# VH-VL binders against q9v1v9, part 24

Target 1, 196 residues: q9v1v9
Amino acid sequence: MSFVVIITGIPGVGKSTITRLALQRTKAKFKLINFGDLMFEEAVKAGLVNHRDEMRKLPLEIQRDLQMKVAKKISEMARQQPILLDTHATIKTPHGYLLGLPYEVIKTLNPNFIVIIEATPSEILGRRLRDLKRDRDVETEEQIQRHQDLNRAAAIAYAMHSNALIKIIENHEDKGLEEAVNELVEILDLAVKEYA
Below, E stands for the ipSAE of ESMFold2; O stands for the ipSAE of OpenDDE; V2 stands for 0.75 times the mean of E and O plus 0.25 times the DockQ between their complexes.

## First folded at step 8 (VH-VL; framework fv_amivantamab_arm2)

Design L2 (at its last look DockQ between E and O 0.86; V2 from the best seeds 0.78)
Fold by ESMFold2, look of step 8:
Structure L2 (fold): chain C 196 residues (1-196), chain A 119 residues (1-119), chain B 107 residues (1-107)
Amino acid sequence: as target 1 above (196 residues)
Amino acid sequence: QVQLVQSGAEVKKPGASVKVSCETSGYTFTSYLISWVRQAPGHGLEWMGWITAYNGNTNYAQKLQGRVTMTTDTSTSTAYMELRSLRSDDTAVYYCARDRLYYYGMDVWGQGTLVTVSS
Amino acid sequence: DIQMTQSPSSVSASVGDRVTITCRASQGISSWLAWFQHKPGKAPKLLIYAASRLQSGVPSRFSGSGSGTDFTLTISSLQPEDFATYYCQQADSFPWTFGQGTRLEIK
């Protein structure tokens, strides 16, 4: 009796705009949660960190424990309200990509959907350059596509440990924004029957 | 095998200090916290604080702030707790424990160190 | 600080009995509760974490339940080696706090 939708996408796919519009239009009253923000909040409360940049320096085992606390908190909120959970499907490290949600965390969250917002590598690169925001990573189109490919693979791994359906929503230039928003709204509206 | 071995019993006079050691083995010392917990005779368990071995950060119980210092020596995988300005009501068994935080908790404990404070 | 209240203060029971011990938190702690067994002259032993998860190496006759403010430790069939004092501990917020303990005596 919960409804949890994981939404992910690399920077530049238009996820924030699609999310905002879909939340305005859906019949369900979703709570939007950023997983990393809750992780940071819990770490600060514990006195483990004072600044966001310290989070990645925590031992992996401590990070795993914080993930469990956050996952439990989200699962409890989901009993009263559907959850749209914004998180990274993969995390780049110096030695490769790490899955962003380990088995124990996925089991606790038990998502209904994993939604991946995608765009072509050229569209993503163009949006990153147009935004002129500080600290954009230097990635080639090939590296962008590799990251999107790994995120799809990560979603498969998460679905193996839950009953989540995987939905890829592409943000196409022609009719892309309105159709992408409508596709997301269709997913979110499924939550109405769970909380009626 | 994970093991925490503490130093032996101590007898102290009021106003003195005591430093209890906790030698760890069987796990990566820098991956977890060490919490210190004490039990006075006839009383329950009281958490004193923790130290993170990976960077030496500490979090002390409010009532002990200013009197307690926790340290680590990563070369020997050993944690230390020093309590200063001892009073008779500090008489207790002092435990160290590996602290895995919220979900997994304090899963392995040392054998305890009796500290007696009397004139 | 979150206060933890255990009941009863002591229990006298026979081998084979089902024993329950309760623990109440002064505020909601979700499922962040641990149970410890403490025998004289020994270190405390973790039995249950996250309210209901059995620690490795702990016999299955021990179980935990509850969420929010009210929690229960159950021993389904008491054994002679279960004589001890039992403590609950909240792990929701620092400082960690413990219940006052429940002394289990076997007749």
Scores: ipSAE 0.659, ipTM 0.861, lowest interface PAE 1.3, mean pLDDT 90
Fold by OpenDDE, look of step 8:
Structure L2 (fold): chain C 196 residues (1-196), chain A 119 residues (1-119), chain B 107 residues (1-107)
Amino acid sequence: as target 1 above (196 residues)
Amino acid sequence: QVQLVQSGAEVKKPGASVKVSCETSGYTFTSYLISWVRQAPGHGLEWMGWITAYNGNTNYAQKLQGRVTMTTDTSTSTAYMELRSLRSDDTAVYYCARDRLYYYGMDVWGQGTLVTVSS
Amino acid sequence: DIQMTQSPSSVSASVGDRVTITCRASQGISSWLAWFQHKPGKAPKLLIYAASRLQSGVPSRFSGSGSGTDFTLTISSLQPEDFATYYCQQADSFPWTFGQGTRLEIK
């Protein structure tokens, strides 16, 4: 049995906070995995990179190979415990947007849910401005919305190949965080039955 | 068509060095690794190491540490393997191969280069 | 290092036969296993990657199966051009290691 929840959201949407709080409240024993972090670890083990910033410099062919290795590893872990997989649905590049999870990878992961955390472009922009610790590219509200739209499209594509359910969770200011956390917890708690 | 073409056969004395070339074509050279594998007469395949074509990182088999050097020339899409301090047991056919690591593996190989080490 | 053990070391078969070659890893390697065909004087040829994925251009009579430590290469109906030596290779961790090879000879 396997229960995999993919969670995604653009930077500044509040994904990390929601994830952290939801994991504290859920009854299921989820393992949180950051896909990028795991890729980095594998790349380091292979001697391909020494620093995280070198990951982006890897050829796409090598990245895809690492993705598959990580995906298989996650799939194997998911046999033992539920997995909450934090990953990017899309990746913005200078030449366009790349799907974060190619076909073979999503098939391997075979998620039960694809959770997208969203907020208004204005809210996201505000949050980014308040987070001075992160070096983020400056994006307009329009660009932020475009990225969110593409994430939705990506989720649909992923779901098509995995039959995952798509859940969009809105994280708005004032009246959003607790509700968002509760919505995620509701999904995570479904894993209890799967591993019982 | 993806091709790897290696240099010709070599005959060397013990203690000498040999450098085998592997010219690649038909693909983006810097997108893959190059692995080197050898086969001694009457033995199986032995992985020697690989080099990343994009930044020149290397991973050598422990047995060959200190004696082997792999290099690449991106301008000519050519990989090189130098083996020093040759011994009789280094007599083998040496192969280069395009390598994508774990999942996709060594999918295209050169024709091989016979290196004979004899006194 | 991960040791790969193939069985048998040699096999005699006839055209049309079903041939099975096995490979065992000294430790779990998930599905990171490749099969190669090697003929004298020729470049090794990748047949199977990721334990069960057929390399492009390889005839469908070749198939791979297995995971963890035990793997199998199957030729469903042997053809004249299939007589060669076959190697398994683990691609789980460095160094890459090969099985000792299986020589497939004509009966």
Scores: ipSAE 0.838, ipTM 0.926, lowest interface PAE 0.6, mean pLDDT 95
ESMFold2 (binder alone), look of step 8: mean pLDDT 92; pTM 0.929

Design L3 (at its last look DockQ between E and O 0.86; V2 from the best seeds 0.77)
Fold by OpenDDE, look of step 8:
Structure L3 (fold): chain C 196 residues (1-196), chain A 119 residues (1-119), chain B 107 residues (1-107)
Amino acid sequence: as target 1 above (196 residues)
Amino acid sequence: QVQLVQSGAEVKKPGASVKVSCETSGYTFTSYLISWVRQAPGHGLEWMGWITAYNGNTNYAQKLQGRVTMTTDTSTSTAYMELRSLRSDDTAVYYCARDRLYYYGMDVWGQGTLVTVSS
Amino acid sequence: DIQMTQSPSSVSASVGDRVTITCRASQGISYWLAWFQHKPGKAPKLLIYAASSLQSGVPSRFSGSGSGTDFTLTISSLQPEDFATYYCQQADSFPWTFGQGTRLEIK
């Protein structure tokens, strides 16, 4: 009896807003978990880091250990209630893109859905420009599109190992936020039957 | 092949200090922690603490606080454990182990170093 | 600190026997438990991590199960090389703590 929905999207796509609104409307009592936040908490408990920016400095082997710990924890929680897991499908590094969820992690999480929030590169760029607080790296429209494409590829890889359904939700300015929220709610509401 | 090779047996007097080395090979030293575990004669395994090889953070067992110091040398991929103010009850075989913490754990161990504390 | 209690403290068995060792934690530790084999004069060997995951290179006759507070190490068919002392270790929270050990002897 576990229902896990992974939700992902590149910065500026409007994922947080859609997630927040959908959680307010869904009939299912989802627990929202940010994978990175939970990893940070575990790292702090271990005395490995004091600040979130130090997480990236941890050796990959340690990060993977923390990921597995978090994944198992989430899996356990999912037995009790549906989980909406906010995570990065891919992580851009100076040397390339890293999959956010290794094979062992995705197998442990075993999601029912992988939801990708998308928008046009121009829309995303515009949103990033308006939100100065979140502007980490300036990316071109081409780079934004590449990142979205890689997220799709990652989702397919994750689905291959979990048999999750992939849902792409477009968050366009003209389409409207409401429509995107409704699409997510439709997915989340499927959890009602699982925990009834 | 991953290997941890420890220094040889030590005989010490009460009040003295001992420093045990653990030379590692076969893996990226800075990617793992090193845990130290000891076993006194007739007793079980006792975790002493760990050190991160990448930045030198340490976590010591409370019982040993103030008497134990763990260090690493990244240039030689070697970990060190120093125990001060030795007592007779510190007589034990001391082990180093490669440690990945929660999930993967201490997966490779050294052969052990016997430290005997006697008057 | 989390206390780990193993049972039995010692067990005599014959080659081919099924052997079961139990470990109980004083509080819930989820899946964060490892099993080690230790022979005199040798380095301890990790057998099981995360309660049920078999360490690479360990024979399949070894298996771990359990979650929360109760855990079990099983040797399905004891081999001559399996006579040793076995320890459980919790990896939930610091300090790491071990069970008192289970000595597996030849009957």
Scores: ipSAE 0.783, ipTM 0.909, lowest interface PAE 0.7, mean pLDDT 95
Fold by ESMFold2, look of step 8:
Structure L3 (fold): chain C 196 residues (1-196), chain A 119 residues (1-119), chain B 107 residues (1-107)
Amino acid sequence: as target 1 above (196 residues)
Amino acid sequence: QVQLVQSGAEVKKPGASVKVSCETSGYTFTSYLISWVRQAPGHGLEWMGWITAYNGNTNYAQKLQGRVTMTTDTSTSTAYMELRSLRSDDTAVYYCARDRLYYYGMDVWGQGTLVTVSS
Amino acid sequence: DIQMTQSPSSVSASVGDRVTITCRASQGISYWLAWFQHKPGKAPKLLIYAASSLQSGVPSRFSGSGSGTDFTLTISSLQPEDFATYYCQQADSFPWTFGQGTRLEIK
């Protein structure tokens, strides 16, 4: 059968470090997939874009179709090995938050878990300010908190259309990294009996 | 209520060109692709290429590369296909279709435009 | 290019009959397959997308199945308006390619 774990978190929560360490320690051999990377690969193959910065210019309807193509590819890969899928639960736009995964995409992925990595708004803001060289917009602590709250709500919506369990893993600076990694490893290890 | 309305039939001599129009309505023109498909008499359907309405990027069938040009006019929500250096085997009905890409496909088609190429 | 082969090339059937049309891809295309109905002088009409999903407004007597290389369109009880040519089309990769068509004729 398939085992798909969605892992998400807004920029600055330490998701990459937790993911790397958990993958080194888990008993299962997961394939790590970045949803956006696969979206870009499909768009290039179709001739829709040449450069990654063009992806945001694609019409939403075309992006949703590409999401379906990518979701189907992932579901087929998942029949052969467990998948750890790195993606955004929500996307901030000038006019509000867009759910990152529409119903058809979630149904196709059929995740077992949606893991949300969180940290305090202060910790997230501090990490983002150290990365200002990329000219990104800096959210306030209140905006960061709102974004994390909406990601939790989005995860509930995604779980309604799958059998996914929602797991929030808090990554507190200097105190919680090892505990956060262990929590993720416990989830990933569940895949062992699925692919025995 | 999505509708694609094509220009009328054309009769051409070998070596000439033809430009078929496809006026769209009932949806946001820039949200999807337009594919062109043709059918020669007694033959099946042949995909010719697509154009993205939102930025004008194209993807042409290799067989037609160098002879076909697809364009759009977003102010009139109209797509165009021009085929140059016509030969008698280009005689066909030419269709435009709204192309929603991989999953939903070519879901609404124009009525077709007969192009006849004869001596 | 992915070649699509339909079988049979034509079929004679009566109103009320069950008809099955088969489409084979030259390589695996997952479920990225569509079925079209085409009557002379009219635009082609999308019937099925993603191998088995029924397009809005298409009667439920039409159904599709299959994955990989082998696909089937079934009409469970033919109606007079169903006599037409049917095409499969792969939507896995460009260029889009069609089967050669299956003519469904009155017996």
Scores: ipSAE 0.707, ipTM 0.886, lowest interface PAE 1.1, mean pLDDT 90
ESMFold2 (binder alone), look of step 8: mean pLDDT 91; pTM 0.926

Design L4 (at its last look DockQ between E and O 0.89; V2 from the best seeds 0.76)
Fold by ESMFold2, look of step 8:
Structure L4 (fold): chain C 196 residues (1-196), chain A 119 residues (1-119), chain B 107 residues (1-107)
Amino acid sequence: as target 1 above (196 residues)
Amino acid sequence: QVQLVQSGAEVKKPGASVKVSCETSGYTFTSYLISWVRQAPGHGLEWMGWITAYNGNTNYAQKLQGRVTMTTDTSTSTAYMELRSLRSDDTAVYYCARDRLYWYGMDVWGQGTLVTVSS
Amino acid sequence: DIQMTQSPSSVSASVGDRVTITCRASQGISSWLAWFQHKPGKAPKLLIYAASSLQSGVPSRFSGSGSGTDFTLTISSLQPEDFATYYCQQADSFPWTFGQGTRLEIK
């Protein structure tokens, strides 16, 4: 059987740090895939884009079709090894939030888990300001909270179209980081039985 | 509903050019690609290339590179295919099709345009 | 380029028969395969996309199956209007390529 873990979180939650540490510690040999990177690779292969910045300019309908191509590719890879899939559950736009993955994509991916990395709005904002150029248009703590709430809601909606379990892991810069990593490792280690 | 209407049949001499139009309606023109496919008498279907309606980028079949130009006019929702340096073996019915890429493919086709190349 | 080989090249069958047409890809194409019906003087018509998904408005007697390299189009009970040439087309990678076609003649 396949084992697919979707990991998501809004920018600034520390997802990459938790992922890196968990992959070093888990017993399972996961393939880490960034959904957007694979989307870009397929778009370049098709001749639709030459540079990453053109991806946002593709019509939604073409992006959705590329998502299906990528989802099928991941599903086939998952037959051979467990997949940790890094992606966004929601996409912020000027007019609201778009759900990042349509039903057919989720059905094709057939994830076992949807893992949501969260942190407090204050921690997220602080990390964003240190790591990015400051700008008046950077999200406020209230906007960050709304985005994180909607991201969680989107993940729940995706789970309704699959048998995936939802796991929320909180990432705090204090003593909570090691606990967050351990929680993810416990999920990833479940894959050992599926491929042993 | 969704329609692709092509220009009428043409008769050309070897060495000439032909430009076939494909006027679309019933959908958002810039959302998809337009592929061009031809069929010579007694032969199967041959993909010629596509154009992205949203920015005009093209991808041509290698065999036709250098002889084909595909364009769009977004104000009229129309795609064009021009084939230059015509030869008798370019005699074919030329089709345009809305190309939804990998999953849904070429789901709506124009009626076809017969291009006859004869001396 | 991915070559698509159809079998048979032609078939003659009676109304009510079950007809099977096969298509083989020169390399794995997962489920990225379409089937088209083409009648003389008309545009090609999409029947099946994604190997097995029936296009809207296509009669349920048509079905597709397969993945990887081997694919099948089945007409469960042949009707007189099914006289046509049938093409498979891979949609895994550009250039799009078609099988050579299978002519279905109703006896």
Scores: ipSAE 0.622, ipTM 0.840, lowest interface PAE 1.7, mean pLDDT 89
Fold by OpenDDE, look of step 8:
Structure L4 (fold): chain C 196 residues (1-196), chain A 119 residues (1-119), chain B 107 residues (1-107)
Amino acid sequence: as target 1 above (196 residues)
Amino acid sequence: QVQLVQSGAEVKKPGASVKVSCETSGYTFTSYLISWVRQAPGHGLEWMGWITAYNGNTNYAQKLQGRVTMTTDTSTSTAYMELRSLRSDDTAVYYCARDRLYWYGMDVWGQGTLVTVSS
Amino acid sequence: DIQMTQSPSSVSASVGDRVTITCRASQGISSWLAWFQHKPGKAPKLLIYAASSLQSGVPSRFSGSGSGTDFTLTISSLQPEDFATYYCQQADSFPWTFGQGTRLEIK
């Protein structure tokens, strides 16, 4: 049986930190996969792109095909070990928000959990400002909140097609990190039974 | 309706070159790849390679490396396949096809172009 | 390269018959397998993509199944227009490769 946990969160929410720490503590041997990274690898393998920045220039039709390739690959991997899949629930574009996982892809992945890492817009903004190494679009607190709201909506849509459980984990500055990690670990540990 | 219309039959001498065109319509040209496939008389289908219409990247079959060149003209939504140093065993019907790679594949094909190589 | 082997190379059948064509890949190709119908003087036609997905406009009497290395194209009730050559094609890795073809002729 497969166990797939999708984890998502907007940039600056602290997803990477929580993921890293949780993986260190969980009893299950999860394979961490970044969906975008795997897509890039497949695109390079196919000779479609040479650099990461070219990925965004791929036609949507090609991107969707690559997504399916990656999704199937992940699904196959999940038969052997639990998968923690880092991906974007939604993608902000100049013309609106795009669902990160189309219907065919989410059905293929068939996640057990969809985990959303959240924080207050002010916290996220603060974290983004402190991380000067990353090139991020400047967003207002309102825009940040809108993005988080859309991620929730996306998660519901994904869950509807996969019957995944949705877990929202709050990562706040005061005491949220340890608690957030524990909440994620609790979910990840459920995989132990699936691969025992 | 999606259509791929190829140029007419060609007769060439050994050593010559041939360039086959594939005019596309009914879809966004730059959103797909164009694959080329040929069939020699009495043989099956053989994939020759593809080209990305969005940036012109190519992937050629190893057998044809050095002799084949695929190009596109986005202004006319036309793909071209040139085969050089023609040999008798290059005699075949050549097809272009719209290609979405792994999942959706080559979903629409041209009518084919017969290329005959003879002395 | 991945080799695709079809069976049989030719088959004679009558209208109304159930016809099955198989394709075997030399290595696992997951579900990256397409089936094509090819008639002389015509463009090849995609029938099945992703091993089992019916291409739009293709009659429901066509179906594909299989994963990994073994795949099957089935025509549930052969119609006069179905007499043609059929090819499987792996779309797992480059170069794309085809089976040698199966000629379906009228008995």
Scores: ipSAE 0.810, ipTM 0.912, lowest interface PAE 0.7, mean pLDDT 95
ESMFold2 (binder alone), look of step 8: mean pLDDT 92; pTM 0.927

Design L5 (at its last look DockQ between E and O 0.88; V2 from the best seeds 0.77)
Fold by ESMFold2, look of step 8:
Structure L5 (fold): chain C 196 residues (1-196), chain A 119 residues (1-119), chain B 107 residues (1-107)
Amino acid sequence: as target 1 above (196 residues)
Amino acid sequence: QVQLVQSGAEVKKPGASVKVSCETSGYTFTSYLISWVRQAPGHGLEWMGWITAYNGNTNYAQKLQGRVTMTTDTSTSTAYMELRSLRSDDTAVYYCARDRLYYYGMDVWGQGTLVTVSS
Amino acid sequence: DIQMTQSPSSVSASVGDRVTITCRASQGISSWLAWFQHKPGKAPKLLIYAASSLQSGVPSRFSGSGSGTDFTLTISSLQPEDFATYYCQQSDSFPWTFGQGTRLEIK
């Protein structure tokens, strides 16, 4: 049996901090995997790219095939160890949003949970500004909310093609980081029965 | 209907070069790779390398590195494979194939081009 | 490079027989294996991709199975048009490599 948890959230929701603390506290020994990092690794091995910026320029058919390779690798790793999979639910393009996980990919991954980390648009904007990044794509609070809404819709589509439950974890300043971490730990601890 | 149509048979002397063409139709040329595969008489299939139509990047089999050059012409949707410094053991049927990479494989092949290298 | 070894090297069988061809990889290749049919004077034809997925237009009597290092192509009920050489090919990592082939002859 495998246990795969997808975790996603737009930049500025505090996902990395929540993930680190939850992995430290969970009873299960999860492997944290970034989908995009594996995609890049496979593309470099194949000689398709040398720099990460080239990944966006790959034809869509090649990207889809790489996604299948990566999904299969993750599925195989999940047989030995529970997986916490960090990925984007959607990818912004000049012509609209691309779903991050095509049907065959999500079917292969067959996640148990899709966890979406969210925060208010003002909190997200504030956290992005604290990072002092000069190459920031400045989204308005309205655009941030619409992006989070679209990611929820994408998660529903992924759940239709898998056995995943969808969980939204809100990282609000008023409620503190600890509540968000505890909600994630509760999900991760479910993996204990799946592995010796 | 996806088709790959290759140039005709060639007879060469040792030390010469050969350039085989592979004209594609029925699909978007720049969306896939083209792999080249050969089969010597009495032998199995041997992968030679691929070229990406979208940017011209290549990946050659180590055995052939330095002797093979693959190119494309996007205006005619045609791929080319040139093998230099020919030897008698390069006598083979040479195939091009549309390569969809790891999962979907080499799903459509050309008819093959016989290259004969006489000693 | 990943070496692919096929067995048997040749088979003689009758119409209606079940035929099994095996392929062994020198290291684990997950499910990244394809099967091809190659008839004299024709281009190779993809039958099976990803170890067990049937290519469009291929008759349902063909099936593939296996993962890791051991793979099988099965023809459930042999037909006269199935005379050909069959090749396995790994697509786990470059260079792509093929088995040496299995020649199937109809009695």
Scores: ipSAE 0.677, ipTM 0.866, lowest interface PAE 1.2, mean pLDDT 90
Fold by OpenDDE, look of step 8:
Structure L5 (fold): chain C 196 residues (1-196), chain A 119 residues (1-119), chain B 107 residues (1-107)
Amino acid sequence: as target 1 above (196 residues)
Amino acid sequence: QVQLVQSGAEVKKPGASVKVSCETSGYTFTSYLISWVRQAPGHGLEWMGWITAYNGNTNYAQKLQGRVTMTTDTSTSTAYMELRSLRSDDTAVYYCARDRLYYYGMDVWGQGTLVTVSS
Amino acid sequence: DIQMTQSPSSVSASVGDRVTITCRASQGISSWLAWFQHKPGKAPKLLIYAASSLQSGVPSRFSGSGSGTDFTLTISSLQPEDFATYYCQQSDSFPWTFGQGTRLEIK
């Protein structure tokens, strides 16, 4: 009776837009959760941080504890309603890429789907340039593609431990948005029968 | 091996202060919190508070607010707990513990420090 | 504050017995519950975390179960070294709180 959809995509790929539009159209009553936001809330509640930028300064061991708490909470919520979980498949660090969802976390979440929103590196770069409100690290097209490739790899790893289906949704500048939204809606609508 | 080694037993007069140390080893000190727990004779365990070793944030039990101060020394991987204005009912064995908060919890404890408060 | 109530306060058992200790929270604490073993003059020892996860190095005869408000620690076959006091502890919200303890003694 639990239906959890993980949705991920690198910054600038259009994930937020697709998510918003899909939620408006789907017949299922999904609860949208941003994993990072929920972690922040828990950290604030614990008195560990006051601002979001402090989250990255938390020791990994503490972060993992918070992740597990959040994952368990999400798992519990998923018993009552379908969950669309917005999270990072991978996290770029100065020393390499970190999996956004450790083994224990993904096992706890046990998603039905892992949805990856993708676009061409040039499209993503263009979108980032147009969004001047966001402070993003400057990345080359090659770096963008590498990040997307690693997200795919991460998704496979997550699926291995959860038996989730992986869905890659392309969001291109031309008529791709509508198609992308429809593809996501198709997945979300599968939750209807799980909670009927 | 992860170890927490506490300072020796203390005997104090009412009104005095005591400072207990907890030297840690076998792990990255700044990656965990340190919780303090005490047990009075004939009573159960009582959580006193915790401190983050990485930035010194503290969370004290309300009962002890104003009388307890927890500190850390990252250079020596040592945590300290000071209790002031001691009373007879503060007589207890005091424990430090490595703490990861919600899920993993207090997984390794010190051997305890007996603090006796008597006139 | 969340109150934790253990039952029984004391229990007498023999080696080989199955022992069950219960802990009840005054409000829902999900799975944020740990079990500790405490022997006089020794450091408390974590047995179970997250209600049912066995701490590394702890014998498999120990197990935890439950969620929400009711939790159980089970020793499937009591060994001589298991005679001690056991505590449950909630880690749902601050302040952390413990049960009053269950003394397990030799019959």
Scores: ipSAE 0.785, ipTM 0.905, lowest interface PAE 0.7, mean pLDDT 95
ESMFold2 (binder alone), look of step 8: mean pLDDT 91; pTM 0.913

